# VH-VL binders against Thioredoxin-like protein AAED1, chloroplastic: the designs that were tried, part 35

Target 1, 196 residues: Thioredoxin-like protein AAED1, chloroplastic, of Arabidopsis thaliana (Mouse-ear cress) (q9zuu2)
Amino acid sequence: AITGASSGAGIGKGTADSLDTVKVLDLRGNEIPISDLWKDRKAVVAFARHFGCVLCRKRAAYLAEKKDVMDASGVALVLIGPGSIDQANTFVEQTKFKGEVYADPNHASYEALEFVSGVSVTFTPKAAMKILESYMEGYRQDWKLSFMKDTVERGGWQQGGILVAGPGKDNISYIRKDKEAGDDPPVEEILKACCA
Short names: E, the ipSAE of ESMFold2; O, the ipSAE of OpenDDE; V2, 0.75 times the mean of E and O plus 0.25 times the DockQ between their complexes.

## First folded at step 24 (VH-VL; framework fv_ifinatamab)

Design y5 (from x2 with heavy chain L105E; at its last look DockQ between E and O 0.09; V2 from the best seeds 0.00; counts 0 for: pae E 13.9 > 2, placed apart)
Fold by ESMFold2, look of step 24:
Structure y5 (fold): chain C 196 residues (1-196), chain A 123 residues (1-123), chain B 106 residues (1-106)
Amino acid sequence: as target 1 above (196 residues)
Amino acid sequence: QVQLVQSGAEVKKPGSSVKVSCKASGYTFTRYYMHWVRQAPGQGLEWMGYINPYSGDTKYNEKFKGRVTITADESTSTAYMELSSLRSEDTAVYYCARDITEFGELTYYMDVWGQGTLVTVSS
Amino acid sequence: EIVLTQSPATLSLSPGERATLSCRASQSVKYMHWYQQKPGQAPRPLIYDASNRATGIPARFSGSGSGTDFTLTISSLEPEDFAVYYCQQYRSYPLTFGQGTKVEIK
C-alpha cells in the first residue's frame, strides 16, 4: 500500500499531474475529469479489474458495508471499472452497489496510476484460493462480462487498486496498487486512511 | 427494420478470390460487430471471423489464416468478406450476421443474419 | 478448438410430441447458444446462454444444461418446428457450432 503524507508530499505531484487530463464516464455517458470525484470531498475510490470480477465484487460489497461510516465522515464511496457504461450499469443492477460507479473504457486512469497488469499477476494460486473463498461467501463471477473477450481484447489482465483522495484535486493521501488478483487490503486500513 | 442484404451468387475457379458484400440498414452500423459464417452443402455452420466496424479490429478463425480478409465501409454501411486461393471445398453459402453487441461489448450471439451468398468453386 | 456433437442427427416425431435435442461439448463451457434454420432460410436465433429465449420465440422452446451437456427441448411440436437446430459455444476461439439436428414431422 502507498500512503501520502499529511503535507501533500507523500504520493507526490507526479501522480496528480498524471491524472490531470484523465476522464471517466458516469452511468449516463458524461465525461467527468477523474479529479472531480474528490475535488470537493474526500473519496475512497476502488479500481476494479473489470465489472464481472468476483474478487472485485466482494471488495465492493465489503466497502459498501462501511458506507454509513464513510457518509458520517463526509467521504464518498466510488468504484471505477474498465469497460463500457452498459457494463457499469449491469454491475450496479446485479450487485446493488450503493456507491458511485464510473466507467473507464480506455483504461486511462489505470495507465496514469500505473496499476499492475499481466498474466503472471492474474492467474496465481493465491487468487484461485480467494476466488473459492469468495464463492463460499456467495459472490459470483459474471462470465458474460468476464469472458475472454474482455480479458484479451480490452485490458490484458489488468489489476486494480484503492485510492483515497480529497478534498482537493491534488490531495491524494493513500494509494494501494494490487500486486496480483485478489490482493485485498484489510478494510480497517482503508477506514483509517479515510475516516479516522 | 434491421436488415442485412448480401451480394448475389458467384461461380469461381480454383485459385481465384471472391469478395462478398453485406449491406446493413435499419440500425447504426458502427455500433454492432459483424460476423461471417459459412455453410457447405449439406453441412453445418462454420465461423470465419468478425469485424468491429467502429475500430476496424478483426478476429479470424485460424483455419482461414492468410486467406480471409474482413473489412467494413462506414460510409455505405457495408461489410465485406474476401476469401482468396479458393478451393473446391470452399463451395458454401456465406452469411454475414450481426452480433447483438451491447455498447461495444461482444456477446457472440448473432441476432440478425443476411440471406446468404452461394459461392461455387469449380473447374 | 471446442467440438460440439449434436444427437440425434435426425429426429422424426409427430405433432404434439416432445422433442429433446442434445449438444455435447468436448470441453466444459459456461454458455451455449441455439439457432433454428428452416429450409432455404438463414439461421435465426432461438436460445442464448443455455436457457434464455430469443425475442419472439414461443414458450414451447426451452434450453438447459451446463458443463459439457446441453439440451434443447420442444415441449409440444408444431408443424412449423420442422427445421435444423444448431448449438454454438463461445468459451474459446474459434467460435464453433454443432453439426445440427434435423427435426422432421412423421
Scores: ipSAE 0.005, ipTM 0.449, lowest interface PAE 13.9, mean pLDDT 81
Fold by OpenDDE, look of step 24:
Structure y5 (fold): chain C 196 residues (1-196), chain A 123 residues (1-123), chain B 106 residues (1-106)
Amino acid sequence: as target 1 above (196 residues)
Amino acid sequence: QVQLVQSGAEVKKPGSSVKVSCKASGYTFTRYYMHWVRQAPGQGLEWMGYINPYSGDTKYNEKFKGRVTITADESTSTAYMELSSLRSEDTAVYYCARDITEFGELTYYMDVWGQGTLVTVSS
Amino acid sequence: EIVLTQSPATLSLSPGERATLSCRASQSVKYMHWYQQKPGQAPRPLIYDASNRATGIPARFSGSGSGTDFTLTISSLEPEDFAVYYCQQYRSYPLTFGQGTKVEIK
């Protein structure tokens, strides 16, 4: 689902309030209030299903391709994944992602944003095809990361999304919650939200 | 222990159909894709297709031109491969094999195999 | 389809010797899987993603390669290692296997 609003209407008041208590970890292990990521700047925040996810890596890549546009607009590119700091670092090493990367090992941000989770939203024909496409394009899943305890405990069923927010903690202008694995919005839609 | 147990050997006439079963145990059946691979006598391995037992989604090798049908029964944790319009060239050992992924992202790495089912097609 | 060509077709060696098996892909593949098959048995996983040993696989087995060229190496052959080895790609459908390399006792 796509929800955009000028005054944080993209998410409910309850969700916004919940985000105030959510912290993520930077690559050095520092706790960062998630809302601080867009407190003083606008940010495109991609929420990965997990750091080893091939579809997430593809998403990261196509967003990174537009980082110059984002930079020109003073917009930060951020990726958050539901894993450990080590997983986040591994992700950066493997993908060379040029944006900011944060770990959310407790899935607190995912819960706060009410991203969907479930087998039914992961095992779909469409998802399968998108996975194949990703492979054909040269992207690969890291199975080691995929099988780590925290990922396994969540079953890999957690879905992500894309958030455009800031400046201002309550200024959420765009939210796209993935309906299923590989449910990527057109990059133009994101650019319109962040950089138009 | 994760196991795949296949049905017994089959002898078929040309033009007939065969349906091989693969019963899974030791894991959640619906969380893993199931592949089918065959091997003609003295030959290499040939991928036939896979199924997502949860969704029923399938992908086939186009080489079989619609002759192959893969199905799954969640209630019995059993996958099936049916091959129709059998030819002598279809004589082979047929294997089911589990995809290692359980997160909806196929790696196509087959970590567990059935013992194989010999299907002989002869007039 | 992506064609995988394994070489040599047959490798005759003695126990204790080093075995080097090649798999060449008709198109670039980021990763490759390897399987071992002994006579009368089903294939079993050996190497995944070019260089990772499957569960229970001894350290004498190693995999390497990228792009179109991949190699399986057995540092010192044990009697139980005499088998047929297959590479397998997963870049595109259909999934394809190499024709296999038979490692036999000299």
Scores: ipSAE 0.011, ipTM 0.540, lowest interface PAE 8.7, mean pLDDT 88
ESMFold2 (binder alone), look of step 24: mean pLDDT 93; pTM 0.949

Design y6 (from x2 with heavy chain E102W L105E; at its last read DockQ between E and O 0.04; V2 from the best seeds 0.00; counts 0 for: pae E 9.3 > 2, placed apart)
Fold by OpenDDE, look of step 25:
Structure y6 (fold): chain C 196 residues (1-196), chain A 123 residues (1-123), chain B 106 residues (1-106)
Amino acid sequence: as target 1 above (196 residues)
Amino acid sequence: QVQLVQSGAEVKKPGSSVKVSCKASGYTFTRYYMHWVRQAPGQGLEWMGYINPYSGDTKYNEKFKGRVTITADESTSTAYMELSSLRSEDTAVYYCARDITWFGELTYYMDVWGQGTLVTVSS
Amino acid sequence: EIVLTQSPATLSLSPGERATLSCRASQSVKYMHWYQQKPGQAPRPLIYDASNRATGIPARFSGSGSGTDFTLTISSLEPEDFAVYYCQQYRSYPLTFGQGTKVEIK
């Protein structure tokens, strides 16, 4: 069975070293070492399942609601998705997400962080209920993004998570790996990790 | 209830083409990928390809490249598989099978199958 | 393509006995599904993602494995369990099935 993990502890050096080799793309297509995102600053990094995911959008939204708190603490809000630059741009356009957005079309960061993947962790009754709740709250799935071939074929039912890291490339103080789709931690937990 | 109903058995000559239909009901047709899988008599299962009925995107087994065409008609909730240049080796039961697509993500988990369509290729 | 080899080809057992079916992949696969097919019927889903029972599948069915080796277990065979079982990988294209294991009544 595929299992996720939740921890407020940092990750091992091996994982950090793996991350140091990972590059993501900004909205303009520039390659950015992922560790640079928190090299000189603390960052809350949300890893989305994909840019069209309604649960990911909800996560983005509740994190964005706390951006003022993050800003006050000098903490950057970052979202990374396993898609193309175009998908990332579409996400920003649709959601008006105020944080930084990066694309990881190769899922390199997801692999490095060992986020879980699988049908069993995506297709769950609990996830279904959370999706329904999200819709009731006004959030919507972008089906076009969800149905894009590259997302479908490369995603591998990838789950996301939340990382709090920096300052310093190896300073990863918090990692929450989603056990299943919609496995969001309380926002207070994130704020405690980043901004307390 | 979710179900897939396929067209009836076909008898074809070598070199001809066959087009099998698969009518979906009980769910939103465009939100699930549709696979085609065939099974020769007494043999195992062979994946042919899939279609995204929403976008029309297809993926084919290269073994059939150039001979197989998978299409979908949203208005009738029907998927089609056309196989051309038929050979005796193409004699098989052809199945459509729904991928239990979860919010657009292909799972390759075929949860609902059509009843199958026997295509016999004989001279 | 990834070749899936199922063993044994035929498994002859009596009702109430334990059945163990193997599926070996020619290379490591992350994902595996199992299907059951009875004579004259279409396949139906049995196990998805190596170890999860499909909807309506009894608890006597279980799946396990990772890498190249996967196993389907029927803890106690019921008369309706005599069928052909197929494993299917979705690691790479083309999707491929094992050749099947026939579970037959002894």
Scores: ipSAE 0.151, ipTM 0.740, lowest interface PAE 2.5, mean pLDDT 91
Fold by ESMFold2, fold request of step 26:
Structure y6 (fold): chain C 196 residues (1-196), chain A 123 residues (1-123), chain B 106 residues (1-106)
Amino acid sequence: as target 1 above (196 residues)
Amino acid sequence: QVQLVQSGAEVKKPGSSVKVSCKASGYTFTRYYMHWVRQAPGQGLEWMGYINPYSGDTKYNEKFKGRVTITADESTSTAYMELSSLRSEDTAVYYCARDITWFGELTYYMDVWGQGTLVTVSS
Amino acid sequence: EIVLTQSPATLSLSPGERATLSCRASQSVKYMHWYQQKPGQAPRPLIYDASNRATGIPARFSGSGSGTDFTLTISSLEPEDFAVYYCQQYRSYPLTFGQGTKVEIK
């Protein structure tokens, strides 16, 4: 039985191997091997579509609501976004996200994890309704970040996912690749994978 | 109704410049990127560049080597394309086309096109 | 720059026939858009991301393909379908279009 996956993708084939050479940037611009984020601890790692996306900000907030549960279980909450460290710092300032934030301006982690991309999975009626719902709940798109060159030119149509990994570089226990923009799993699914 | 209405046909001498306008209506002008695409007589489509009307940021096809300038005027909801140092091979229909920009994200999917502006550069 | 080569250049068919249009990219692209241009008109969106119909496009239009090879199919030609069809890539700048396939009355 494959642990933790709700999207039907299997774990353990070569996902950890595909990440071997991938590096991300911390908020100060230091390069960090992505596997260091879960080498010594379990982590829930959310991969945003981009730092200005209202759907990604809602997901970040809903994961952050469970940070106390994650902390009590020794599990780190991490968000990775495609873009620059400046965009990542702006995201942190605007959202006050309580987890760790890293930038992947080259999309290396997204490519390695084979996340979905394209207009047809970004521009959907379902995603539009979820955006309207998010606005009614008080979340807002950051239009400046959404219009930044890095966001637009490097994959504004890039999708993300959620990874649960660690402790141990090769220990990936859950991966969910979003099928379209706003494709959120129930939070209980993530908590079962990471924390109980 | 979303519409893009372009300025009328022009006849130009080689070495001069032309500025084609594209007036948008029926939507929030600053929320959507605007592309410019041309079509020489009997030929296919050629992308010239785009503008973000919100920020004024542009991207150009390097084929034009800085001869093209794309601008936008938010107050009139009008985009402009200026092509300088005109040559006879610049004779074409010039289109503005709205990117179906998805919540600030460029999609490169051009959903609404202007009617086209014929620019003739006489030999 | 990514070159898109469409074939055939001209496709002469009668109403009711099936049209199959090809677009080949000079290097792998992830997705392809298609546009239709009727005589004397501006292009209009037809298919996005290889296989998804634009709003208001009839079901007889379908697209398929990946990598370097993409196909547009019109299952049963209607009189209004006689037009030029262009593919467009957005994998890298500059954005490029194919040279077009003209579907004309035989």
Scores: ipSAE 0.012, ipTM 0.588, lowest interface PAE 8.6, mean pLDDT 84
ESMFold2, look of step 24: ipSAE 0.006; ipTM 0.574
ESMFold2 (binder alone), look of step 24: mean pLDDT 92; pTM 0.943
OpenDDE, look of step 24: ipSAE 0.097; ipTM 0.720
ESMFold2, look of step 25: ipSAE 0.000; ipTM 0.432
ESMFold2 (binder alone), look of step 25: mean pLDDT 92; pTM 0.946
ESMFold2, fold request of step 26: ipSAE 0.000, 0.006; ipTM 0.425, 0.577
ESMFold2 (binder alone), fold request of step 26: mean pLDDT 92, 92, 92; pTM 0.942, 0.942, 0.941
OpenDDE, fold request of step 26: ipSAE 0.030, 0.048, 0.023; ipTM 0.620, 0.671, 0.558
ESMFold2, last read: ipSAE 0.005, 0.005, 0.006; ipTM 0.541, 0.537, 0.574
ESMFold2 (binder alone), last read: mean pLDDT 92, 92, 92; pTM 0.942, 0.943, 0.943
OpenDDE, last read: ipSAE 0.032, 0.005, 0.028; ipTM 0.587, 0.537, 0.632

## First folded at step 25 (VH-VL; framework fv_ifinatamab)

Design ya1 (from y6 with heavy chain F103Y; at its last look DockQ between E and O 0.03; V2 from the best seeds 0.00; counts 0 for: pae O 11.4 > 2, placed apart)
Fold by ESMFold2, look of step 25:
Structure ya1 (fold): chain C 196 residues (1-196), chain A 123 residues (1-123), chain B 106 residues (1-106)
Amino acid sequence: as target 1 above (196 residues)
Amino acid sequence: QVQLVQSGAEVKKPGSSVKVSCKASGYTFTRYYMHWVRQAPGQGLEWMGYINPYSGDTKYNEKFKGRVTITADESTSTAYMELSSLRSEDTAVYYCARDITWYGELTYYMDVWGQGTLVTVSS
Amino acid sequence: EIVLTQSPATLSLSPGERATLSCRASQSVKYMHWYQQKPGQAPRPLIYDASNRATGIPARFSGSGSGTDFTLTISSLEPEDFAVYYCQQYRSYPLTFGQGTKVEIK
């Protein structure tokens, strides 16, 4: 997988091929091939651990603070979560996230991108500190969503990442896989990748 | 510069059909749902249905199901509404309207409207 | 199907006056929007999700309400505000509109 900021055509071609058959759901339940999210425009795509995660909600908020910069650069802001469309709709209602939201209930994109998973990377001292900081900033875990059956059964220990891709199905210029829960890159790194 | 430009007015006989076009410009056509709404003379607004121009998936007001077909052509960025078995009460202005909730909160808010197409069904 | 009842049917007011328009739903709705329409024109977006002004809408327009009862207020009518106003809901399909309130000069 590609680590850190990168540039140049052809970077991530093998990763793009892994995504060929991956589909996600829009908020009304329509299947969308994931690569179509950046076929005609560049996109910043955040992959949440799950829709109830306080750390993911904080990440979504700080990316959304830069949506005007992304819009000015012709870059879409996208969030993908590994739950149902009902969970995705609840996330949007609770957070008022301004970007696009899609559901991947089968974790197909997470598997194709080989994001990290595991209990030991979910419950770390760094994650605990970041949860406390997030609560002090007013963010809250949705425990109902966090313990819904498809969150727990299919990968409650799933980690996420951030992808910058497009225009063009094969044009993946940046990918970052979270090493543990709360492993956020600086937002400036994302802006450099998408909007420089 | 987001725009929706509809086809011109039509006069139709009862029992015939009409197909109204709505050409989109200034935005990525396949990223937004498109609604059709009609308004009979002196009356209010009535929702007919929508299409996802990317997938072709539609939802219809069941009042019109069986008579309304909504389609989209990505290559021309044009949505179409066809109403069959026309009756005199189908005389109305027909509007297309863009939905911006495809990628966010499901509000079904219509932020851009076409200029309207008058369809007159007489006799 | 959710029925929206707007009242009054007609408001006859002068420029500078305050207009208060009501929209009542037959059952609680999730989203309520308002549109303005002048003769020969398409509806213009005005207020979304009960209280948020659409882009370019002047501050004299405000919306409020929740559940079944919603209000559009125009704090000081301008000549261009004389039009028909429609509310629109979503809770489930179909989307429905109110029958309209005409705001006219007299």
Scores: ipSAE 0.006, ipTM 0.591, lowest interface PAE 9.6, mean pLDDT 85
Fold by OpenDDE, look of step 25:
Structure ya1 (fold): chain C 196 residues (1-196), chain A 123 residues (1-123), chain B 106 residues (1-106)
Amino acid sequence: as target 1 above (196 residues)
Amino acid sequence: QVQLVQSGAEVKKPGSSVKVSCKASGYTFTRYYMHWVRQAPGQGLEWMGYINPYSGDTKYNEKFKGRVTITADESTSTAYMELSSLRSEDTAVYYCARDITWYGELTYYMDVWGQGTLVTVSS
Amino acid sequence: EIVLTQSPATLSLSPGERATLSCRASQSVKYMHWYQQKPGQAPRPLIYDASNRATGIPARFSGSGSGTDFTLTISSLEPEDFAVYYCQQYRSYPLTFGQGTKVEIK
């Protein structure tokens, strides 16, 4: 059982208990308890809407730009997406993301963390503007990934968030749930949480 | 065919240790967690812990903390459960069980079980 | 820990009858599973995630429930169905089982 308390925005005990049983898949298909990702180290964990999401790719990019700061602080950069191992591998191939990538085909972590889901939170005027900006900056949506069965079944409406946790399975120091697509926190906020 | 084959029955003295093995076959050993569950004679099932054979990470039932050690050998696809400081109350059938997760659906359950290993602790 | 209470402790029925088994959790459980165990054998999976039949499980077995209350139903008992049934939760550690319900022949 989780005996430690979370800090910051924190998660409730029920959420923590649920998270404790969540498993994700590495790129090889090995099951990993999600809490093991920050058991022995601090980690910044970005939860993507799906592996084809343009705004998620932009988020991955601006986090990766600070990987050297994270590395210097002994902090791991981790990305988790809902989808198959193949989707995760495709994401890595396309984006060349330098952090760790895991697949959550069961959306177990998203459910455990109670991330928002819905059409209304995905298609907002603000999100539309951010999408346009991302395209102007050279980022692209992978439509093939976006139309895969799992993504379609979820309607593409699943939102993600950012977690800072560890070292210690119960040490969750920061959590930010996206209210809508492209709801990125300032990178400085993440760095303060993980690396200050 | 997915199969778990456990080591044979053991008779142990109080205070001693026992190490039970569970050999996996028919699947990629490192992709699935291995649980250990025991059952005292005429009693229910009790979860002891699991190991991720890939990472070596373990989780234990606190009831057994300090006495149980779960290990895995990838080269032989074998998981082990060692229980020390044995007591008469530790007399039970010990099972290894594979964990499974289905794509697109959260299904963390024990889908394949070993045949069980009887461990008898007696003076 | 989450305590699972099964009822009844023993269910005596005849072949062809309907069996209804209950599992109550001390707190809300998202993922409940059922296992069948026959004498001298290891448990085998029966129902996973409250309502899904495991591989090879006949249609006469069904599961339902949510929150704290779960039910296993055998629509028409076959001779091979007389066994002990356990519910198990995978919401939090330690993983826990119910104490079991014995379905025996009347």
Scores: ipSAE 0.006, ipTM 0.530, lowest interface PAE 11.4, mean pLDDT 88
ESMFold2 (binder alone), look of step 25: mean pLDDT 92; pTM 0.948

